VHH binders against Salivary glue protein Sgs-5 (Sgs5). Designs and how they scored, part 3

Target 1, 145 residues: Salivary glue protein Sgs-5 (Sgs5), of Drosophila melanogaster (Fruit fly) (p07701)
Amino acid sequence: GQAVQETKIEEKPVSEPEIESEIKNSTSVPSKCNIYYRNYQWALQDCVCRCFQNECLMQIESDQRKKEGRSPFVPVTEELCRSFICKKCSVGFPVVAEFPIPAPCGCNRKPGSIATERFYSLCHLLKFSAENSKPFLTYSYCWPF

## First folded at step 12 (VHH)

Design r2 (from q1 with S100T L106Y)
Fold by OpenDDE, fold request of step 23:
Structure r2 (fold): chain B 145 residues (1-145), chain A 120 residues (1-120)
Amino acid sequence: as target 1 above (145 residues)
Amino acid sequence: EVQLVESGGGLVQPGGSLRLSCAASGSIFSINAMAWYRQAPGKGRELVAGITSGGRTSYADSVKGRFTISRDNAKNTLYLQMNSLRPEDTAVYYCAAEYTTPSGWYTDYWGQGTLVTVSS
């Protein structure tokens, strides 16, 4: 009786190629600024208080507004800015915003992470950001809504 | 008070074209975003197209390639070019906008709507 050695073909688990979805975090933030540099700046955006992560980011966006035919930001003191925090927000076009999160070490300028948060409107975002001294880097409207 | 006034609606044959306009007036510092919505008979209001202050546009899948949203910031006017119209595009079309006003930020202002009827 010839013992047929059943060669157990070890099915090598086909390691599904981890599609490293390069989530190209296309942070549309121009590569010229360090998004993790915390040097908070305060300015008025169309007479509404806005807090910025740093001057570089504020300036870039201000220049972009000028190109779009919009009013540039008006730099002001934090105290003055806070007096222009929006008091009334209505439910409107929802937005998603990106917030810089500090590095685990808490060190300034070192790479951290990005948090994404949804708001009921741009007004709500600006109010939240200014009241809490939490600048956002960018925002987008949530379409369809 | 901010007012939105739609115009350009009417009767059109299938395959035809219309251009809607929405004129914004009132105490406006800036317009952040504007959009067109529509409501067909017996249906809910749906987004048709949106445009940001930076000119970024978005469209409902049902109108992609046929409709074009645009804005003239100097005139505070929103447009919707509608081409290749279909019977299913029959609806009241509404303009909506988000504004910065002297009293703060305001969203979700609506016009009274303009009727678009696509019929043979």
Scores: ipSAE 0.245, ipTM 0.645, lowest interface PAE 2.0, mean pLDDT 87
Fold by OpenDDE, fold request of step 23:
Structure r2 (fold): chain B 145 residues (1-145), chain A 120 residues (1-120)
Amino acid sequence: as target 1 above (145 residues)
Amino acid sequence: EVQLVESGGGLVQPGGSLRLSCAASGSIFSINAMAWYRQAPGKGRELVAGITSGGRTSYADSVKGRFTISRDNAKNTLYLQMNSLRPEDTAVYYCAAEYTTPSGWYTDYWGQGTLVTVSS
């Protein structure tokens, strides 16, 4: 009786390519500001209205823009800012933004959570943020798309 | 109106290099992001590389390590350095920009494209 050696083909587990989601280093909101401190500030970003969670965050980002050779934010009143809300946005480069969510108690300055939302463009993000008085902390382009 | 004009396309042998340029002109308040797209014959338009106003770059996997996107803000010019070109890189390459207008930010400006042909 010839023992047919069943060569157990060890199915090498196809290692699912770890989609290394290169967590592109989200520009960590500078640790110096309380991202949950709600004291809304309004400014123009390149002539477009932008709402900020607080002055600290606005200033840090404004300073960063200067370092990058970009125009700083122009602080304005809410009323004036709203007149510079984007009227029309084209479908552009998609972006993902992080929004601070208040603590369950609704208390100011207390740690809440972060929500991530995708928008069709930076224009759409800015429009949404300003119209709804919902400041975002950071954004990144969704590349490649 | 913003105009984007691509240049630098042409015929190149496999393994060769090209440098594309995209000159932006017109009433530009600010450019938030720029990108190179390409469209090969019979295929859809695809992103090749993007660059943000902050200088962050992104590349399609197919071109990563071979192509480099850069910009000169003083010249309002976008570049795409293409090295180690392959036949599959043959396409019309388009420049795109997201820019700020008085009414908001737009991405509706495209160049006419420049043809890159990689062939022996």
Scores: ipSAE 0.214, ipTM 0.620, lowest interface PAE 2.1, mean pLDDT 86
Fold by OpenDDE, fold request of step 23:
Structure r2 (fold): chain B 145 residues (1-145), chain A 120 residues (1-120)
Amino acid sequence: as target 1 above (145 residues)
Amino acid sequence: EVQLVESGGGLVQPGGSLRLSCAASGSIFSINAMAWYRQAPGKGRELVAGITSGGRTSYADSVKGRFTISRDNAKNTLYLQMNSLRPEDTAVYYCAAEYTTPSGWYTDYWGQGTLVTVSS
């Protein structure tokens, strides 16, 4: 009886190349947070519902607000937050916001793209973001207008 | 209700300076942004300068380097320092502010305006 030596092909673990995704910092967002990590957080911004991509981004912006002498965000449940969605928006100062777009694979944390959208006001942005559970990364007033 | 009241307008010679003030009063909860606009005779209203709650400023190209927008939050007052004034700066200057209310309303308020006349 010839002992068939089962050559255990040691499947060399294909070290997934650490795709050092050069997150080309095309955004003004601090690099210490993964902007493509979807773990939605909800908080009140001056008594208005705000949806965040993740806790890291929420905290950074909250800390920045404190440094600016502004009120920090108040973390709340999604349900509670939605009760504080803007009820009415006036046409005011237009803003441009950046939205993280998921990677083509739909995978969390993997680099995607950034979409830029214009809104009639910060109110419209916040309302849109909260109602649709679409966090934005940053916004700017688009002056002059 | 929030009220904005502009002051500091007047007659000034070319090359002169003025400082406009806008005092905000009423039920102020949160100011998101404030701005100065102007409307010259026979022209539309145009943005002069804006300032965000975070202190970021923006200026119209026509006033850049001559005008400075600033805010004193403790006094609820917006300022526009206008230097090197030109006849083309003659206009009614309006203060505007975007407010958030505790009820989740965003509203913009306007002052009644203050006249700035630059003439020799």
Scores: ipSAE 0.268, ipTM 0.667, lowest interface PAE 1.7, mean pLDDT 87
Fold by ESMFold2, fold request of step 23:
Parts: C-alpha cells; sequence; structure tokens
Structure r2 (fold): chain B 145 residues (1-145), chain A 120 residues (1-120)
C-alpha cells in the first residue's frame, strides 16, 4: 500500500511565485556558457517538464546529474513537454532560483541582469518555469530553520 | 509507492550519542533533498537538519556542532549522528524527503518517527 496522512491533508492554494524578486549584476553559477543566449531546450527531468535557457547550460546540468547518479534529461519538443507539467504542487522544501533577464534592447546574447525568486518547492519552480517559458539558471534550498 | 522508515532511537543519558537512520524504499526516480524534523512533547514539529542530493548540509543553530546529517545515495538512506545529547533533544524524530516517481512530486511524506529520550 500507498501511505498518506489523510488527517494532515489540507487543500493547497494555487501556487504562485513570491512577489519579491531581487536583481543582481551576476549569477552564482560559474559557466563557460552565455547565460543570456536564448535558445530554449525542452526536456523531461524525472518525467517532469523542464525548460533550459540553452543547450550549453543544459549540458552542464546533465553532467552534474550524472556525477550525482541521477537520471539523465530526456530531450523532447516544447509541445510534448507541456503535457508533463505538474498540475498541482504541494508545499515542500522551499527553493530560490536565479533567472536571466534580457538586456533592455532585447538583443539575444547581450548581457542583462539576474532576478531571484523564491518558490514553495522545486515542483512549484519547475511548473512556473515551464508554463511561462522562463528558464532558470540555478536553484538552492532555503531551509526554514 | 514510497515509504520512509525511521529507526535508531532509544534511551540515552545526557552527553551520550545516537545514530538515526531513515530508509527510503519504493519506486523512486530521484531523491532531491531529505531532512530531519523533531517534535518534543507539547511542541510543534521543527526542522533539525537538511541535505541535498549533491551533499550540501544545513543545520538548526541548536544542533550545530553536535549533529551531523548524511546520506548514502546508493542505499537511499538518510542518517543523523547525534552527539553530546541534552535533555532538550528529547523528541520524536521524523524524516522527510522530496522525491520523484511516475506519479509526480512528493514532500512531507513522514514515517512513524523514532523516539529519542535523553534522561538525566
Amino acid sequence: as target 1 above (145 residues)
Amino acid sequence: EVQLVESGGGLVQPGGSLRLSCAASGSIFSINAMAWYRQAPGKGRELVAGITSGGRTSYADSVKGRFTISRDNAKNTLYLQMNSLRPEDTAVYYCAAEYTTPSGWYTDYWGQGTLVTVSS
């Protein structure tokens, strides 16, 4: 059997990202890639849709997942990927993600800025990113001690 | 689908040590993060320590330097080494995990807990 704590189950509201965003001059991600190059790649991360800023960044994260012994990304089309976006996320371990913001001119590849946003869980981050075609560069857990 | 089972609790004297384990079993694609929580009698559940799949750890101030969280990725097992135990560490300890399965994401999937009693 399946284990669930039904006495503790509460309806979760529709998840939305935190309104507070922080703008930075640089990312915490060391990279040989141009983080402002928009060449979106769509893949499944453990059967959940993930959008990457570009192929270079996707490859870097693929290499890290291999070192951690995790499943590889499965490249897919955007249309197929959107069928694998989680419909509902439960509140979990909160995360903070970094997003590239294009330069004011909108010129691809030109350095812009970095925004940070908090999410109630990795699921919420992945859902937001895929639904809005807003790839994130990195994330980390915000442990609420 | 997935089960988390805590073990290793018991009765110890102040200054003693215990090692808790949490075994994760079932159909798991990945465990992204795991954590230990505790709940003392009459108190709410509080976060003790967390660890990511990449091995980054974080601790509550009350346990830093005394407790060490670790995980064995090959066995999907989480550990908490508790040293220099104090009566205020008395609590039921629970593990939680953020994991993926074919059915989707899950967090806060608690086991039965394991009781740690530190008696003077």
Scores: ipSAE 0.526, ipTM 0.776, lowest interface PAE 1.5, mean pLDDT 82
Fold by OpenDDE, look of step 16:
Structure r2 (fold): chain B 145 residues (1-145), chain A 120 residues (1-120)
Amino acid sequence: as target 1 above (145 residues)
Amino acid sequence: EVQLVESGGGLVQPGGSLRLSCAASGSIFSINAMAWYRQAPGKGRELVAGITSGGRTSYADSVKGRFTISRDNAKNTLYLQMNSLRPEDTAVYYCAAEYTTPSGWYTDYWGQGTLVTVSS
């Protein structure tokens, strides 16, 4: 009886090329503000609650909206803002957002890090940010899908 | 209810040009982003081009340098200028938009599509 040596073909795992989607257009956070200064501001963005890290960042983005022909932010109290949190989100265009992470010491204004998180839509990002009092610095759409 | 209506599709020869339009109507408060998608026969739907509310544009690699997405906010109309068309561009083209409603809802809307056929 001839022992048929089953040559176990070791299937070399085809390393899926990490498509480093160079998200090239990282909207650089304006260098004029301290992104690690926590003084939370609340405003309405097109009648939706938006939380900001501080007034400087809110103002810069508000001014940018004006230049784009969009409505500026409307400053409101936190209590009032929360009543305008998105009630329902559909699966829209996915977005990536940058969040300021505090320094390890927890000290205000000291440099920390930036976390990048993905959301199913801008609605989901805004809802998450407002509900958890976690302001984001910037966001980008994840294109192409 | 928001409606998107595509137009401008048709038959064109290779190397030709076509301009698609998408007219948005209905109860909208703000547009966050708009995009063109396409679906070729027997293939899945793919992104062609996108535009943010700030006017930032993105393109699929297959159409980069040939297609241009633009938006007229006053008319609530999205455009896709398609130049140097190829047979592989043959597909149904769909308009999509993400809207904010006055009630605080974010939703996406899709058109019914317009057929683009590139053939000699």
Scores: ipSAE 0.259, ipTM 0.649, lowest interface PAE 1.8, mean pLDDT 87
Fold by ESMFold2, look of step 16:
Structure r2 (fold): chain B 145 residues (1-145), chain A 120 residues (1-120)
Amino acid sequence: as target 1 above (145 residues)
Amino acid sequence: EVQLVESGGGLVQPGGSLRLSCAASGSIFSINAMAWYRQAPGKGRELVAGITSGGRTSYADSVKGRFTISRDNAKNTLYLQMNSLRPEDTAVYYCAAEYTTPSGWYTDYWGQGTLVTVSS
Protein backbone atom coordinates (compact mmCIF):
# COMPACT_ATOMS: atom_id res chain seq x y z
CA GLY B 1 0.00 0.00 0.00
CA GLN B 2 0.73 3.74 -0.11
CA ALA B 3 1.79 6.04 2.70
CA VAL B 4 -0.80 6.74 5.41
CA GLN B 5 -0.42 10.48 5.91
CA GLU B 6 -1.16 11.57 9.46
CA THR B 7 0.03 15.13 9.13
CA LYS B 8 0.24 17.29 12.22
CA ILE B 9 1.73 20.66 11.42
CA GLU B 10 3.28 22.31 14.44
CA GLU B 11 4.43 25.90 14.30
CA LYS B 12 7.66 26.76 16.09
CA PRO B 13 7.13 29.34 18.84
CA VAL B 14 10.51 31.01 19.21
CA SER B 15 12.04 31.00 22.71
CA GLU B 16 9.84 28.28 24.28
CA PRO B 17 12.11 25.30 25.09
CA GLU B 18 9.37 22.76 25.90
CA ILE B 19 7.56 23.32 22.59
CA GLU B 20 10.84 23.41 20.64
CA SER B 21 11.90 20.10 22.21
CA GLU B 22 8.54 18.56 21.24
CA ILE B 23 8.98 19.37 17.52
CA LYS B 24 12.69 18.36 17.53
CA ASN B 25 13.14 14.63 18.16
CA SER B 26 16.94 14.76 18.12
CA THR B 27 19.50 16.32 20.45
CA SER B 28 22.05 16.65 17.64
CA VAL B 29 20.82 19.54 15.51
CA PRO B 30 23.46 20.43 12.88
CA SER B 31 24.33 24.10 13.21
CA LYS B 32 25.89 24.40 9.74
CA CYS B 33 22.81 23.48 7.71
CA ASN B 34 19.68 25.52 7.12
CA ILE B 35 16.91 22.90 7.06
CA TYR B 36 14.58 25.40 5.31
CA TYR B 37 16.93 26.04 2.39
CA ARG B 38 15.38 24.37 -0.67
CA ASN B 39 18.15 23.40 -3.09
CA TYR B 40 17.08 19.87 -3.94
CA GLN B 41 19.77 17.26 -4.59
CA TRP B 42 18.99 13.95 -6.26
CA ALA B 43 21.00 10.77 -5.68
CA LEU B 44 20.74 7.01 -5.67
CA GLN B 45 20.98 5.11 -2.39
CA ASP B 46 21.54 1.45 -3.27
CA CYS B 47 19.70 1.95 -6.58
CA VAL B 48 16.75 3.75 -4.91
CA CYS B 49 16.00 7.40 -5.62
CA ARG B 50 16.57 9.91 -2.81
CA CYS B 51 15.68 13.58 -2.78
CA PHE B 52 17.54 15.78 -0.29
CA GLN B 53 16.52 19.24 0.90
CA ASN B 54 19.94 20.66 0.07
CA GLU B 55 23.57 19.78 -0.45
CA CYS B 56 24.52 20.49 3.17
CA LEU B 57 22.03 17.96 4.54
CA MET B 58 22.99 15.36 1.94
CA GLN B 59 26.67 15.73 2.90
CA ILE B 60 25.93 15.25 6.61
CA GLU B 61 24.12 11.97 5.92
CA SER B 62 26.82 10.91 3.45
CA ASP B 63 29.50 11.48 6.10
CA GLN B 64 27.54 9.44 8.66
CA ARG B 65 27.11 6.59 6.17
CA LYS B 66 30.86 6.59 5.50
CA LYS B 67 31.59 6.31 9.23
CA GLU B 68 29.22 3.33 9.38
CA GLY B 69 30.84 1.64 6.37
CA ARG B 70 27.72 1.98 4.23
CA SER B 71 27.59 2.60 0.48
CA PRO B 72 27.94 6.19 -0.78
CA PHE B 73 25.19 8.15 -2.50
CA VAL B 74 25.49 8.32 -6.30
CA PRO B 75 24.58 11.84 -7.51
CA VAL B 76 22.18 11.83 -10.47
CA THR B 77 19.78 14.16 -12.26
CA GLU B 78 16.18 14.39 -11.09
CA GLU B 79 15.05 12.80 -14.37
CA LEU B 80 17.27 9.74 -13.96
CA CYS B 81 16.44 9.49 -10.25
CA ARG B 82 12.72 9.27 -10.92
CA SER B 83 13.24 6.10 -12.98
CA PHE B 84 14.62 4.53 -9.77
CA ILE B 85 11.52 5.09 -7.62
CA CYS B 86 9.87 1.89 -6.36
CA LYS B 87 6.70 1.07 -8.32
CA LYS B 88 5.05 -0.81 -5.46
CA CYS B 89 5.82 -1.02 -1.77
CA SER B 90 4.65 -3.84 0.45
CA VAL B 91 3.61 -3.12 4.02
CA GLY B 92 6.71 -3.22 6.19
CA PHE B 93 8.04 -1.75 9.39
CA PRO B 94 6.27 1.60 9.93
CA VAL B 95 8.30 4.80 10.01
CA VAL B 96 7.68 8.36 11.05
CA ALA B 97 9.43 11.22 9.27
CA GLU B 98 9.92 14.93 9.81
CA PHE B 99 9.51 17.32 6.88
CA PRO B 100 10.50 21.00 6.68
CA ILE B 101 7.50 23.22 5.89
CA PRO B 102 8.28 26.62 4.33
CA ALA B 103 7.52 29.84 6.16
CA PRO B 104 4.05 31.26 5.37
CA CYS B 105 5.67 33.78 3.00
CA GLY B 106 7.21 30.92 1.04
CA CYS B 107 10.62 32.63 1.24
CA ASN B 108 13.53 30.25 0.76
CA ARG B 109 15.86 29.88 3.76
CA LYS B 110 13.45 31.53 6.22
CA PRO B 111 12.44 29.45 9.25
CA GLY B 112 9.13 27.67 8.89
CA SER B 113 7.78 24.65 10.73
CA ILE B 114 8.25 20.90 10.91
CA ALA B 115 5.52 18.41 9.96
CA THR B 116 5.43 14.81 11.11
CA GLU B 117 4.04 12.08 8.85
CA ARG B 118 3.78 8.31 9.27
CA PHE B 119 4.34 5.71 6.57
CA TYR B 120 3.72 1.96 6.29
CA SER B 121 7.44 1.35 5.58
CA LEU B 122 10.71 3.06 4.66
CA CYS B 123 9.90 2.15 1.05
CA HIS B 124 6.64 4.13 1.26
CA LEU B 125 8.50 7.11 2.75
CA LEU B 126 11.21 7.10 0.06
CA LYS B 127 8.64 6.71 -2.72
CA PHE B 128 6.46 9.52 -1.37
CA SER B 129 9.43 11.82 -0.81
CA ALA B 130 10.88 11.32 -4.28
CA GLU B 131 7.59 11.41 -6.18
CA ASN B 132 6.52 14.67 -4.52
CA SER B 133 9.94 16.36 -4.31
CA LYS B 134 9.36 16.53 -0.56
CA PRO B 135 12.62 15.68 1.25
CA PHE B 136 12.50 14.54 4.83
CA LEU B 137 14.95 15.63 7.54
CA THR B 138 14.94 12.46 9.64
CA TYR B 139 12.96 9.30 10.13
CA SER B 140 12.69 6.62 12.76
CA TYR B 141 10.93 3.28 13.01
CA CYS B 142 7.72 3.39 15.00
CA TRP B 143 7.60 -0.31 15.78
CA PRO B 144 3.99 -1.54 16.08
CA PHE B 145 4.20 -3.44 19.37
CA GLU A 1 14.43 -13.54 -3.59
CA VAL A 2 16.03 -13.52 -0.17
CA GLN A 3 15.44 -16.43 2.21
CA LEU A 4 15.25 -16.06 5.99
CA VAL A 5 15.92 -19.21 8.05
CA GLU A 6 15.28 -19.32 11.80
CA SER A 7 16.98 -21.73 14.18
CA GLY A 8 17.86 -22.26 17.83
CA GLY A 9 14.47 -23.11 19.29
CA GLY A 10 13.83 -25.94 21.70
CA LEU A 11 12.34 -27.11 24.99
CA VAL A 12 13.51 -25.25 28.07
CA GLN A 13 12.42 -24.95 31.69
CA PRO A 14 11.03 -21.68 33.08
CA GLY A 15 13.86 -19.32 33.96
CA GLY A 16 16.09 -20.82 31.28
CA SER A 17 17.76 -19.26 28.28
CA LEU A 18 17.85 -19.78 24.53
CA ARG A 19 19.54 -17.98 21.67
CA LEU A 20 17.74 -17.80 18.34
CA SER A 21 19.44 -17.15 15.01
CA CYS A 22 18.10 -16.00 11.65
CA ALA A 23 20.32 -16.25 8.58
CA ALA A 24 19.50 -14.16 5.53
CA SER A 25 20.66 -15.54 2.18
CA GLY A 26 20.34 -14.40 -1.43
CA SER A 27 21.20 -11.27 -3.43
CA ILE A 28 20.84 -8.40 -0.95
CA PHE A 29 21.85 -4.78 -1.58
CA SER A 30 20.93 -3.67 1.92
CA ILE A 31 18.94 -4.72 4.96
CA ASN A 32 17.22 -1.66 6.42
CA ALA A 33 15.74 -3.31 9.49
CA MET A 34 15.12 -6.72 11.00
CA ALA A 35 12.75 -7.99 13.66
CA TRP A 36 11.60 -11.01 15.63
CA TYR A 37 7.93 -11.91 15.73
CA ARG A 38 6.24 -14.75 17.58
CA GLN A 39 2.96 -16.58 17.37
CA ALA A 40 1.56 -18.62 20.24
CA PRO A 41 -1.02 -21.35 19.53
CA GLY A 42 -4.40 -19.79 18.77
CA LYS A 43 -3.07 -16.26 18.82
CA GLY A 44 -2.02 -13.67 16.27
CA ARG A 45 1.50 -12.66 15.32
CA GLU A 46 3.18 -10.41 17.89
CA LEU A 47 6.21 -8.18 17.34
CA VAL A 48 8.91 -9.01 19.94
CA ALA A 49 11.89 -6.84 19.04
CA GLY A 50 13.31 -4.79 16.18
CA ILE A 51 16.74 -3.54 15.15
CA THR A 52 17.76 -1.00 12.52
CA SER A 53 20.76 -1.02 10.19
CA GLY A 54 22.33 1.59 12.50
CA GLY A 55 21.94 -0.71 15.51
CA ARG A 56 19.04 0.99 17.30
CA THR A 57 16.87 -1.56 19.14
CA SER A 58 13.30 -1.66 20.43
CA TYR A 59 11.38 -4.23 22.45
CA ALA A 60 7.86 -5.19 23.37
CA ASP A 61 7.12 -4.38 27.03
CA SER A 62 6.55 -8.08 27.77
CA VAL A 63 10.17 -8.97 26.92
CA LYS A 64 12.10 -5.81 27.73
CA GLY A 65 15.01 -6.53 30.06
CA ARG A 66 14.87 -10.29 29.33
CA PHE A 67 15.47 -10.43 25.58
CA THR A 68 18.30 -8.85 23.59
CA ILE A 69 18.19 -8.44 19.82
CA SER A 70 21.43 -8.09 17.88
CA ARG A 71 22.76 -8.52 14.37
CA ASP A 72 25.99 -9.53 12.69
CA ASN A 73 26.19 -7.51 9.48
CA ALA A 74 29.13 -9.52 8.15
CA LYS A 75 27.09 -12.74 8.29
CA ASN A 76 23.68 -11.15 7.54
CA THR A 77 22.49 -12.87 10.70
CA LEU A 78 20.00 -11.74 13.33
CA TYR A 79 20.03 -13.02 16.91
CA LEU A 80 17.62 -13.03 19.83
CA GLN A 81 19.08 -13.82 23.26
CA MET A 82 16.18 -14.91 25.45
CA ASN A 83 16.77 -15.03 29.21
CA SER A 84 14.44 -15.64 32.18
CA LEU A 85 12.03 -17.51 29.92
CA ARG A 86 8.41 -17.90 31.02
CA PRO A 87 5.68 -20.30 29.89
CA GLU A 88 3.94 -17.39 28.10
CA ASP A 89 7.02 -17.05 25.86
CA THR A 90 6.08 -20.39 24.27
CA ALA A 91 5.57 -19.69 20.56
CA VAL A 92 6.91 -20.18 17.08
CA TYR A 93 9.44 -17.39 16.51
CA TYR A 94 9.81 -15.79 13.10
CA CYS A 95 12.45 -13.53 11.62
CA ALA A 96 11.40 -10.57 9.50
CA ALA A 97 13.49 -8.22 7.37
CA GLU A 98 13.07 -5.15 5.22
CA TYR A 99 15.61 -5.27 2.39
CA THR A 100 16.53 -4.22 -1.14
CA THR A 101 17.57 -6.51 -4.02
CA PRO A 102 18.26 -5.85 -7.73
CA SER A 103 14.57 -6.70 -8.32
CA GLY A 104 13.10 -4.29 -5.79
CA TRP A 105 12.15 -3.61 -2.21
CA TYR A 106 10.74 -6.33 0.06
CA THR A 107 9.66 -7.12 3.59
CA ASP A 108 9.33 -10.79 4.54
CA TYR A 109 7.44 -11.86 7.68
CA TRP A 110 6.72 -15.58 7.42
CA GLY A 111 8.90 -18.63 7.04
CA GLN A 112 8.85 -21.95 8.87
CA GLY A 113 9.96 -20.37 12.14
CA THR A 114 11.60 -22.04 15.13
CA LEU A 115 9.57 -23.42 18.02
CA VAL A 116 10.31 -22.36 21.58
CA THR A 117 8.57 -24.32 24.33
CA VAL A 118 8.90 -23.18 27.93
CA SER A 119 7.51 -25.88 30.20
CA SER A 120 8.43 -27.85 33.32
Scores: ipSAE 0.581, ipTM 0.795, lowest interface PAE 1.3, mean pLDDT 82
Fold by ESMFold2, fold request of step 23:
Structure r2 (fold): chain B 145 residues (1-145), chain A 120 residues (1-120)
Amino acid sequence: as target 1 above (145 residues)
Amino acid sequence: EVQLVESGGGLVQPGGSLRLSCAASGSIFSINAMAWYRQAPGKGRELVAGITSGGRTSYADSVKGRFTISRDNAKNTLYLQMNSLRPEDTAVYYCAAEYTTPSGWYTDYWGQGTLVTVSS
């Protein structure tokens, strides 16, 4: 934790003893999509359930996977997808992810805020995201040197 | 079963170079990240370098500027180019991977290791 004034944002985050999650008003995702548009898409990514914020964001990632020569997403229903959520995760290469937080009114498409959260592995992130219907926008490895 | 096989180790003088390889084989859908670890005699394992499927790399401070990690996604092969080697780099080097299979998501595999000895 930083001092309150250094972490100041428009939403005025709650101070200690709360969880040290960072809230910010913008994402590092370079996107042409509305990241606050909730149009959840469910698909299998390499036999693991993945929930996307919307079709636009899913398509951007699909295009990147094609460039990298990786397998396509397999569209499925939410019900089927949930049976493909990893049941067990061990500690691995830790990650940090960005999540869109809806505007206070809950109005779809209306700009809200961005939260970040750290996970013990990509498996933990995917499990959390799918179980809670909380799609992440991006993630990066926090290598434990 | 997924197998990681390291190679390329040997005896080299200080200031020399070696290139390590790690081949991954088995029923793998995707390898999301790979890393090199090392273990010196009497010490715990330490992370040396990591690389993502998209090519982003990260290094321990002790090897920055001397080691270069890379991967060939088509061959599922990881490399470590080690330059300007020092006696403190002496260790068994291990490959690790985060990958998916039809049965799930897995991490923290260790191969047989390859010994690097840096001695005058």
Scores: ipSAE 0.557, ipTM 0.788, lowest interface PAE 1.4, mean pLDDT 82

Design r2 (from q1 with S100T L106Y)
Fold by ESMFold2, fold request of step 23:
Structure r2 (fold): chain B 145 residues (1-145), chain A 120 residues (1-120)
Amino acid sequence: as target 1 above (145 residues)
Amino acid sequence: EVQLVESGGGLVQPGGSLRLSCAASGSIFSINAMAWYRQAPGKGRELVAGITSGGRTSYADSVKGRFTISRDNAKNTLYLQMNSLRPEDTAVYYCAAEYTTPSGWYTDYWGQGTLVTVSS
């Protein structure tokens, strides 16, 4: 398993350093959507700002949350969403996320690659993703057994 | 404020069973994940099991097949069913939760703990 630091981490510099990312050609997301289609959707996930790659991916995750009995996403504008980004995140259960990387040409919809990045908590992931307009495709907990 | 309260510990013979509970109370919007940790005498804290709000579970190798983590989202309560207990399972067990409130995002790691003693 992955090392977990059970301490509060407060930002002293501008932003927290990112865990080293890895590039790969495939994702673990089971999706019928084009993961490289950039059509950003902004919503609140339990009053915290979340940016989605596109409407298709947001709908798939909304349907999954419904099956799990979780609260729905609340669609909002980007401007409103950014006021709901967490200012501070404490160290929590670490997560790893997959990010779509555009093709070198920058052409929308064209297949690119997948990067993975690790975060000290889901809060850190959501904050990073929303602040940088960098939607993630999926995440999972890196339980530190 | 949010409080985590563990219960269900006690003295049990090897091979026996116990069920631990952890109740989360306070102004909670949602609990995204919960976990059980334990700390044996003279040893460091270790993660035993984790569970997401969607019910996906993970276990330490030392307890896999013997322990079952579960949660009741309606009651904000976490459970640990411990079967086939061994003396090595003797520890104080602690609940941890990642949750949101109207005031923000939090992860609490330590309730008061509940002692499990496995001995003849």
Scores: ipSAE 0.578, ipTM 0.812, lowest interface PAE 1.4, mean pLDDT 84

